VH-VL binders against ABC transporter G family member 3 (ABCG3). Designs and how they scored, part 9

Target 1, 243 residues: ABC transporter G family member 3 (ABCG3), of Arabidopsis thaliana (Mouse-ear cress) (q9zuu9r114to356)
Amino acid sequence: IAWKDLTVTMKGKRKYSDKVVKSSNGYAFPGTMTVIMGPAKSGKSTLLRALAGRLPPSAKMYGEVFVNGSKSHMPYGSYGFVERETQLIGSLTVREFLYYSALLQLPGFLFQKRSVVEDAIQAMSLSDYANKLIGGHCYMKGLRSGERRRVSIARELVMRPHILFIDEPLYHLDSVSALLMMVTLKKLASMGCTLVFTIYQSSTEVFGLFDRICLLSNGNTLFFGETLACLQHFSNAGFPCPI

## First folded at step 18 (VH-VL)

Design f1 (from m1 with heavy chain N52S)
Fold by ESMFold2, fold request of step 22:
Structure f1 (fold): chain C 243 residues (1-243), chain A 127 residues (1-127), chain B 113 residues (1-113)
Amino acid sequence: as target 1 above (243 residues)
Amino acid sequence: EVQLQQSGPGLVKPSQTLSLTCAISGDSVSSNSAAWNWIRQSPSRGLEWLGSTYYRSDWYNDYAVSVKGRITINPDTSKNQFSLQLNSVTPEDTAVFYCARESYTDFWSDTYSFDYWGQGTLVTVSS
Amino acid sequence: DIVMTQSPDSLAVSLGERATINCKSSQSVLYSSNNKNYLAWYQQKPGQPPNLLIYWASTRESGVPDRFSGSGSGTDFTLTISSLQAEDVAVYYCQQYYSDPFTFGPGTKVEIK
């Protein structure tokens, strides 16, 4: 995926300073992790949604988004999008939730659907939790936030997306859970899934796992490039890592 | 090379149980890359999928609605085979029965067919 | 259940001539997310199980002669034998594998004139 001169604004606003995303450029290579990083209101979620073709009707996009050199928007089923907060069905086990999601949304052979679900469980490090209830109802014990987040990602993964967009995969995770999530996502990328996600803030350990970084501030792209180039860029300017 | 060899009686009386066995060579009935299916073919209904058994972290069965409640498909790992039992048969159950293999290559590949079939067994239901 | 129909029921074609078999599904078997038609064609000769010819509506299985081709999308599909050979005398079935239960067409018998 690549984007060029990507600008997003809300309807009725014409000033450049009022634009949510301002002339952003970047790309993500197949099988890599590309992160969009920045503080709240930097435009990172808006950029993510623009790349995925999921902007609300109240927003207008300018510029171009390319997928494998094509100027077309992505078909909705060829990519996955994981919202910041995801509703899970607490009365189901992890395995049941993923399998019923696959049955409801996918055509094809039942054995393939079962097999894809089992592979997704393994890929998201959920094997020890597969037969546990998801929970999250009143007084009902269930999965912790890190495990619940991995289930949310696994649900999209069973659709076998070429590109997976994740809005804040670390949202409300402690530092240990956040590191485990990023290691899991790095492994997922190495298996062939292209990942593009947003991050509000990261520790030094998590930062080292990214392949490419798009830094946003107030709608502006401050940097885009490989992680090593990012470290060097800001060290040369007197602002060493972390971002 | 995978080969499926069917066995079982060719004549069953109404209200009795139809029982067939499919022996597998070149693969394992417990393979996590294969599902084991039964399909029948009759002049009136044509080809009809009946059900499957397979292993993915646990044993699973899927059965067609048309025979659900009468059908049981069981694996036998010690003999490397799987069976079909169809209870309370009627003359409408007369058909050629086939066992068939369905494969799963990897997470990113799509399944599109039954790749290996048994030789077929004609089972006639009549008094 | 997706009902599959085929036409004609029987077809007599001279050697070397084109044979065309049509298949229609009661609902679309095209999955827009991957742009694939979940439709297969099988050949069955007497005393044998069905043999896969075409999958994804138009993709030829390995070892299948070039004279076999599939076309169509959505609900309407066609199997074409461009130059009928003596060994092509068989019954041909279309099959959808889009939704459970998978269903087959009633078959089209192809004979030499």
Scores: ipSAE 0.656, ipTM 0.852, lowest interface PAE 1.3, mean pLDDT 83
Fold by OpenDDE, fold request of step 22:
Structure f1 (fold): chain C 243 residues (1-243), chain A 127 residues (1-127), chain B 113 residues (1-113)
Amino acid sequence: as target 1 above (243 residues)
Amino acid sequence: EVQLQQSGPGLVKPSQTLSLTCAISGDSVSSNSAAWNWIRQSPSRGLEWLGSTYYRSDWYNDYAVSVKGRITINPDTSKNQFSLQLNSVTPEDTAVFYCARESYTDFWSDTYSFDYWGQGTLVTVSS
Amino acid sequence: DIVMTQSPDSLAVSLGERATINCKSSQSVLYSSNNKNYLAWYQQKPGQPPNLLIYWASTRESGVPDRFSGSGSGTDFTLTISSLQAEDVAVYYCQQYYSDPFTFGPGTKVEIK
């Protein structure tokens, strides 16, 4: 996936005048992890949505998005998108939840669907939780936030997307859970899935797992490139990398 | 190389139970990458899938609606084989029965259907 | 259930000539997400089980001669034998694995003219 001179404007009271993303450029190679990093209101989520073709009706996009060198629309199921806040069914186990998703969306016989579900569980490091209730407000023994987030990702992964967009996978996760998430996603990428996701900030350890970074601030792209190059870029300028 | 060897009687009386066994070599009946199926063939019904048994963190069985209630497919891990039992047979159940493997290669690739078959067993239902 | 049909019922072709078999599914077996057709072709000789020739509509199984090819998408598919050989005399079946239950075509008998 690649984007060129991407600008997103939100409709104001009278006209489209509020630029949320300003002339952003970047790309993500297959089987790699690209992170869009920035503070709150930096435009990172908007950029992610723009890349995924999930902008709200109140938004207008300028520029170009390319998938496999083409401007063609991504077919349903070819990509996944995980919202920051997702609805899970607390009364179901992880396996049941994913299986129902497979039943509704996948072709093939039951063997195939069950196989995909098991692989998704394993891919998202949920094997120990496969038979656990997801839980929720009424369930005291529910999954923790990190596990719940991985379940949300697994749900999209059941469709076996080539590209997976994730909005803030590290949201409200502790350092240990965050690292586990990134290690899990890194492994997923190594399997051939292209990952593009947003984060507010990360530890040095987590940062080192990214292949490329798009750093946003107030809609402006401060940096795009390889992760190591980012550190050098700011170091040369006499500033610490804003991670 | 995967090989499937079938065994069982070729003659069954009406209302009795048809029993066949399929021995697996070169693969495991509990493989996470395979489902083990029974298929029959007759002039009247052509090729017809009957059911499957497979292991994916647990044992599962899937049966065709046409034989549901009469069919049982059981794996035997100790002998690395799986069996077919079809109860209350009628002359309409006369057919050549095949065991076959359905493969699941990886997460990104679905099955490509039945790649290995047994030699087939003609089972005639007659009084 | 997805119903599979084939045409013709029988085909007589001279040695070295092209044989063409058609298969139709009552519903599309194309999955839009991966752009794959869940269709297979089998060859069955007398006294033998079906032998897998083609899967995903156009991918040859290992060991299958190059003269066999599969084409088509959605609901219409074709198996082609570019140059019929004596050993190719058999009944050919198409099969869908897009949805349960798995269903087969009625078969096409290929003979030497």
Scores: ipSAE 0.842, ipTM 0.925, lowest interface PAE 0.5, mean pLDDT 93
Fold by OpenDDE, last read:
Structure f1 (fold): chain C 243 residues (1-243), chain A 127 residues (1-127), chain B 113 residues (1-113)
Amino acid sequence: as target 1 above (243 residues)
Amino acid sequence: EVQLQQSGPGLVKPSQTLSLTCAISGDSVSSNSAAWNWIRQSPSRGLEWLGSTYYRSDWYNDYAVSVKGRITINPDTSKNQFSLQLNSVTPEDTAVFYCARESYTDFWSDTYSFDYWGQGTLVTVSS
Amino acid sequence: DIVMTQSPDSLAVSLGERATINCKSSQSVLYSSNNKNYLAWYQQKPGQPPNLLIYWASTRESGVPDRFSGSGSGTDFTLTISSLQAEDVAVYYCQQYYSDPFTFGPGTKVEIK
């Protein structure tokens, strides 16, 4: 996936005058992790939605998004998108929840669907939680935030998307859960899934797992390139990389 | 090389139980990359899928509606085989029965249907 | 259930000539997400079980001669034998695996003219 001169404006009082993303350029190679990093209101989520074709009706996009070198709309199911906040069914186990999703959305016989579900569970490091009730937002009675987030990702993964967009996968996660998430996603990428996700900030260890970084601030792209190049870029300017 | 070898009687009386066995070589009945199926073929009904047994973190059985309630497919891990039992047979159940493997390669590759078959067993329902 | 139909019921073709078999499904077996058709073709010779010939509508199984090809999408599919050989005398079946239960076509008998 690649984007060129991507600008997103939001409708305000019947006019598209507020630019949330300003002339952003970048790309993500297959089987790699590209992170869109920036502070709150930097436009990172908007950029992610723009790339995924998930902008709200109140938004207008300029520029071009390329998939496999051509301007094309990604068909339903060809990509996955995980929202920052996802509704789960607390009364179901992880396996049941994913299985129902597979029943509704996947072709093939039951064996195929069950197989995909189990692989998704394994891919998202949820094997130990497969038979656990998802539960509510009470961490004492159900899954913790990290597991819940991985379940949300697994739900999209059941569709076996080639590109997976994730909005803030590390949101409200502790350092250990965050690292586990990134390691899990890194493994997923190594299996051939292209990952593009947003992050507010990360530890040095997590930072090192990214293949490419798009730094946003107030809608402007401060940097785009390989992770190592990011450090060099800011170092050359006499500043540390804003991670 | 995967091979399926069928065995069982070729004659069953009406109202009795049809019983067949399919021995697997070159693969495992508990493989997480395969489902083991029974299919029958008759002039009147053509090729008809009957059911499947497979292991995917647990044992599962899927049966065709047409034979549901009369059919049982059981795996035998000790012998690496699976069986078919069809109860209350009628002359309409007369057919050549096949065991077959349904393959699941990996997460990114869907099954491509039945790649290996048994030799077939003609079962005649007659008094 | 998805109903599969085939045409013709029987086909007599001279050696070396092209044989064409058609298959139709009562509903689409094309999955939009991966753009794959969940359709297979089988060859069954007398006294033998069906042998997988084509899957995903157009992909040849390992060991299948190049003269066999599958085409089509959605609900209409075709199996083509570019140059019929004596060993190709058999009944050919299409099969969908898009949804449960698996269903087969009635078969097309191919004979030498």
Scores: ipSAE 0.845, ipTM 0.929, lowest interface PAE 0.5, mean pLDDT 93

Design f3 (from r1 with light chain S99K)
Fold by OpenDDE, look of step 19:
Structure f3 (fold): chain C 243 residues (1-243), chain A 127 residues (1-127), chain B 113 residues (1-113)
Amino acid sequence: as target 1 above (243 residues)
Amino acid sequence: EVQLQQSGPGLVKPSQTLSLTCAISGDSVSSNSAAWNWIRQSPSRGLEWLGSTYYRSDWYNDYAVSVKGRITINPDTSKNQFSLQLNSVTPEDTAVFYCARESYPDFWSGTYSFDYWGQGTLVTVSS
Amino acid sequence: DIVMTQSPDSLAVSLGERATINCKSSQSVLYSSNNKNYLAWYQQKPGQPPNLLIYWASTRESGVPDRFSGSGSGTDFTLTISSLQAEDVAVYYCQQYYKDPFTFGPGTKVEIK
């Protein structure tokens, strides 16, 4: 996936400018992890939505998004998108929840659907939780936030997306859960899935797992490139990398 | 190389039980990348899928509606084989029976349908 | 159930000539999300089990000669033998694996003219 001179305008979002994303350029190679990083209201979620073709009707997008070198509107199912906050069915086990999704959305016989579900469970490191109830918003009675987030991602994986967009996968996760999430996603990427996700901030360890970084501030792209190049870029300027 | 070898009687009397076995070599009956199927072929009904058995964190069986209630497919991990049992047979059940593997190579590829087949067994239901 | 039909029932073709077999499904076997057709073609010689030739409507199985090709999408599919060989005499079946249960076409017998 690649984007060129991408600008997103949204009325009423900002006091001084309707432009939420300003002339952003970037790309993500297959099987790699690209992170869009920035503070709150930097435009990172908007950029992610723009790339996924999920901007609200009130938004206008300028520029171009390319998939495999061509302008493409990604049809439903060809990509996955995980919202920052997702609704899960607490009364179901992880396996049941994913299986329900597979039954509704996938073709093929039951063997195929069950196979996809089990693979998704394994891919998201949910094997030990496969038979556990998801539970409600009270984490004492159900899955922890990290597991819940991985279940949300697993739901999208059932569709076998080649590109997976994730809005803030580390949201409300502790350091251990965050690292586990990133290691899990890194493995997923190594399997050939292209990952693009947003992060507010990360530890040094997590930062090192990214292949490419897009730094946003007030809609402007401060940096885009390889992770190591980012460190060098800011170092040369006499500043620490804004991790 | 995957090979399926069938065995069992070729003659069954009406109302009795048809029993066949399919021995697997080059793969495992409990493989996460395969389902093991029975298919029959007759001039009147053509090729007809009957059912499958497979292991995905648990053992599962899927059966065709046309034979549901009469069919049982059982895996045998100790012998690396799976069997077909069809109860209360009638002359209409006369056919060549095949065991076949349904492949699931990986998460991204999906199923390729039936890539390996047994040699077939003619089963005649007659008095 | 998805009903599969084939045409013609039998086909006689001279050696070296093109053979064309058609298959139709009662409903689409195209999955819009991945743009794949859940259709396979099999070759069955006398006294032998079916042999997988094509899957995903157009992908040849390993070891299958280049003269075999599959085309089509949705509900209409075609198996083509570009240059019929003596060893190609067989019955050919299409099969869908889009929806439970698996269903096969009635077969097309290919003979040498």
Scores: ipSAE 0.835, ipTM 0.919, lowest interface PAE 0.5, mean pLDDT 93
Fold by OpenDDE, look of step 21:
Structure f3 (fold): chain C 243 residues (1-243), chain A 127 residues (1-127), chain B 113 residues (1-113)
Amino acid sequence: as target 1 above (243 residues)
Amino acid sequence: EVQLQQSGPGLVKPSQTLSLTCAISGDSVSSNSAAWNWIRQSPSRGLEWLGSTYYRSDWYNDYAVSVKGRITINPDTSKNQFSLQLNSVTPEDTAVFYCARESYPDFWSGTYSFDYWGQGTLVTVSS
Amino acid sequence: DIVMTQSPDSLAVSLGERATINCKSSQSVLYSSNNKNYLAWYQQKPGQPPNLLIYWASTRESGVPDRFSGSGSGTDFTLTISSLQAEDVAVYYCQQYYKDPFTFGPGTKVEIK
């Protein structure tokens, strides 16, 4: 994936400008983790949606997005997109939910036969939770936020997408759950999945797992490059690490 | 090197149970990168997939509709083998039976189909 | 079920000449996600099990001679032997593994003219 001079305009999103993303440039290599990082209203979610081709109709996008060197749309099943907030069926177990989702998403193709759900469960480190009821948002009544988030990602993983877009996978996660999430995603990347996701902030340990960082602030790209280069960039300028 | 060695009787009477075993070497019956299949071949029906057994954090079995209800494929991890049982056989079940490995080396692409086969076992159903 | 067909039923080719076998599936075996055709070719000699030659429509299995090639996409596929050798006398089968149940073509018998 690569994007050039990507600008996104949305009416009513900002007080002084309708531009939510301003001339952003970047790329993500296959099997790597690229993070779009920035504070609230920085435009990171908008950029992610722009890359995934999931901007709302009210948005206008300028610039170019390339997938494997082509401007063509990504075919069905080639990519996944996980929203920040996803609806799960609390009355189902993790396995049941994923199985149901797989039936809906796999039109006539049995990718891994009946094991497709188990593969997704394993990939997202949900094996211990496969038979657990998803439940509500309360931990006492169901899965915790971290597990719920991984279930959401597993749902998209059933199709075995080569590109996975995730909006704020660490949202409302504690440090331990956050690290587990990133380690899990890192493993996906190592298996060949290209990951692009947004993060508000991260620990130093989590930060070290990223391959590349796109740092956004008020729609502007402050930095794009390798993770280590980011640290050096700000260090050399006398600024603390932006994580 | 992966090798599959079949064993079992070549003659079965009608209404009896056909039983075959496939011993695996060079791989594991519980491998998460393989599925273990039975396929039969006859002049009338050609090559026909019968079913598979495979381990993906749990054991799974898939069976062809044509033999569903009569077929059982069981893994044996202790012996690193898997078996075929086909109940209530008729002369129409006469065929050469093959065990085969279905490989899943690529997580994102799925199976490579059947890359290793047993030597085959002719099973004749006759009174 | 996906029905596989082959043509011709039998083929007699002179040594050193090109042999072409066609296979057709009743529905597409192309997966849009990875743009791969879930189609395999097998060679079977008398008294032996099928031997995998080609998978994903065009990828040769390890150890398979270069004279064997697979082509096609969607529903129409072709196996080509560029220069038929004596050891190539066999029955060739196509097989789809796009969805269960996996199904095979009826086979094409290749003989020396």
Scores: ipSAE 0.472, ipTM 0.794, lowest interface PAE 1.4, mean pLDDT 91
Fold by ESMFold2, look of step 21:
Structure f3 (fold): chain C 243 residues (1-243), chain A 127 residues (1-127), chain B 113 residues (1-113)
Amino acid sequence: as target 1 above (243 residues)
Amino acid sequence: EVQLQQSGPGLVKPSQTLSLTCAISGDSVSSNSAAWNWIRQSPSRGLEWLGSTYYRSDWYNDYAVSVKGRITINPDTSKNQFSLQLNSVTPEDTAVFYCARESYPDFWSGTYSFDYWGQGTLVTVSS
Amino acid sequence: DIVMTQSPDSLAVSLGERATINCKSSQSVLYSSNNKNYLAWYQQKPGQPPNLLIYWASTRESGVPDRFSGSGSGTDFTLTISSLQAEDVAVYYCQQYYKDPFTFGPGTKVEIK
């Protein structure tokens, strides 16, 4: 996926600019992990949604989005999109939730649907939790936020997307859970899934796991490139990296 | 080099149980990458999928609605085989029965439909 | 159930000429998420089991001669034999594997004229 001169405007902006994303450029290579970083209101979620073709009706996109070199829209089921907060069905086990999702979403043999679910469980490191209830509604005991986040991602993975967009995969995770999530996502990318996700802020340890970084501020792209190049860029300017 | 070899009687009397076995070589009945199917072919119904057995963390069976309640498909891991039992047969169950493999090599590859078939067993239901 | 139909019921073609077999499904077998049609073609010679020729509507199984090709999308599909050989005399079946039950077409008999 690549984007060139991507500008997004939004209704209800009364400041002197209605642009939320301003002439952004970037790309994500197949099987890599590309992160969009920035503070709140930097336009990172808007950029993510623009790339996925998920902009709200109140938004307009200008510029070009390319998939494999072609300017094409992505059909709903050709990609996965994981929202910042996701509703799960707490009365189901992890395996049941994913299997029912596969039954509703996928064509094909039932063996294939079952197999995709089991592979998604393994890919998201959920094997120890597969037969446990998701829980977590009312006062019912359930999965912790790290496992719940991985179940949310596994649900999208069941559709076998080539590109997976994730809005804030580290949302509300402690530092240990956040690091394990990133290691899991890095492994997933290496297995052939192209990942593009947003992060508000990262710890030093998590930062070292990113392949490519798109830094946003107030809709502007401050940097796009590999992690090492990001560190060198800001070091050469005499300032610490802002992330 | 997957091969499926069928065995079982070719003549069954009405109301009895049809029983067939499919022996597998070059693959395992418990493989996470394959499901094992029975399909029949008759002049009245043409080719008709009957059901499957497969292993993914546990054993599963899927049966066609047309024969559900009469059909049982069981794996036998010690002999590397799987079987078909069809109860209460009638002359309309007369057909050539085939076993077939459905493969799932990995998450991204998907299935290729029924890629390997047994030689077929003509089962005639008559007295 | 997705009903599969084929036309013609039988076809006589001179050696070396093109044979064209059509298959129609009562519902689309295209999954837009992966842009794949869940349709297969089989060849069955007398006294033999069916053999898989084509899957995903257009992908040849390993070992299938290049003269066999599949095309079409959604509900309308075609198997083409570009230069009929004597060994291609058989009945050809289409099959959908999009939705349970996984149904087959009634077959098209191909003969030498």
Scores: ipSAE 0.509, ipTM 0.767, lowest interface PAE 2.1, mean pLDDT 81

Design f3 (from r1 with light chain S99K)
Fold by ESMFold2, look of step 19:
Structure f3 (fold): chain C 243 residues (1-243), chain A 127 residues (1-127), chain B 113 residues (1-113)
Amino acid sequence: as target 1 above (243 residues)
Amino acid sequence: EVQLQQSGPGLVKPSQTLSLTCAISGDSVSSNSAAWNWIRQSPSRGLEWLGSTYYRSDWYNDYAVSVKGRITINPDTSKNQFSLQLNSVTPEDTAVFYCARESYPDFWSGTYSFDYWGQGTLVTVSS
Amino acid sequence: DIVMTQSPDSLAVSLGERATINCKSSQSVLYSSNNKNYLAWYQQKPGQPPNLLIYWASTRESGVPDRFSGSGSGTDFTLTISSLQAEDVAVYYCQQYYKDPFTFGPGTKVEIK
């Protein structure tokens, strides 16, 4: 996936529209993790949605998005998109939830559907939780935030997407859960899934796992490049890189 | 190289149980990458899928509606085999029976049909 | 169940000439999300089990000669043998694996004219 001179505006109450993403350029290589990083209101979620073709009706996109050299939008089912907050079915076990998703979405052999679910469970490090109820948030004993987040990603993985867009995979996670999530996502990328996701902030441990970084501030792309180049770029300027 | 070797009687009387075994070499009956199927072939019906057994965290069976209630397919991990039992047979069940491997190479490749077949066993149902 | 039909029932072709076999499914076996047709072709020689020739409608299995090719999409599929050899005398079956139960076509017998 690549983007060139990408600008996104939102409908304003005044006579003009506010620019949320301003002339952004970048790319993501197959089988890698590309991170869109920045503070709140930096435009990172808007950029992510623009790349995935999931902008709300109130937004306008300018510029070009390329997928493997094609200028067309992503075909249905060729990508996955994991929302920041995803609804799960608490009365089902993890395995049941994923299997029913596979039954509804996939053609083919039942063996294939069962196998995709089991591979997704393993890929998202959910083996110990597979037969546990997903549960509710307040009154029913259930999975914790990190496990629930991994289930959300596994559900999209069941559809066998080549590209996964994830809005804030670390949202509401403590530092240990966040590190586990990123190690898991790095492993997933190495298995052939292209990952593009947003993060607000990263630790030095998590930072080292990214392949490529798109750093945003106030809609502007401050840096795009490999993780090592990002570290060197900001070290030369005297700023800590993992902002 | 995966090989499937069938064994079992070629003659079964009406109303009795047809029983066949398929021995596997070069793969495991409990492999996460394969499902183990029975398929039969007759002049009246052509090729007809009967059912499967496979292991993914637990053992599963899938059976064709046409024989459901009469068919059982069981794995035997100690002998690396799987079996077919078809109850209450009639002359209509006369066919060449094949065991076959259904592969799942990896998450992205998916299943692409039956790649290895047994040699076939002609089973005649006759009084 | 998805019903598979084949035409012709029997085909006689001179050595070195092209043989063409058609297969139709009662419903589409194309999954638009991955743009793959869940269709396979098998060759069965006398006294032998079926052997897989082609999967995904057009992908040759390892060791299958280049003279075998598959084409088509959705409900209409074709197996072509570009230059018939003596060893190609067999019955050819199409099979869908889009939806269980897996179903096979009735077969097309290819003979030398």
Scores: ipSAE 0.482, ipTM 0.738, lowest interface PAE 2.2, mean pLDDT 81

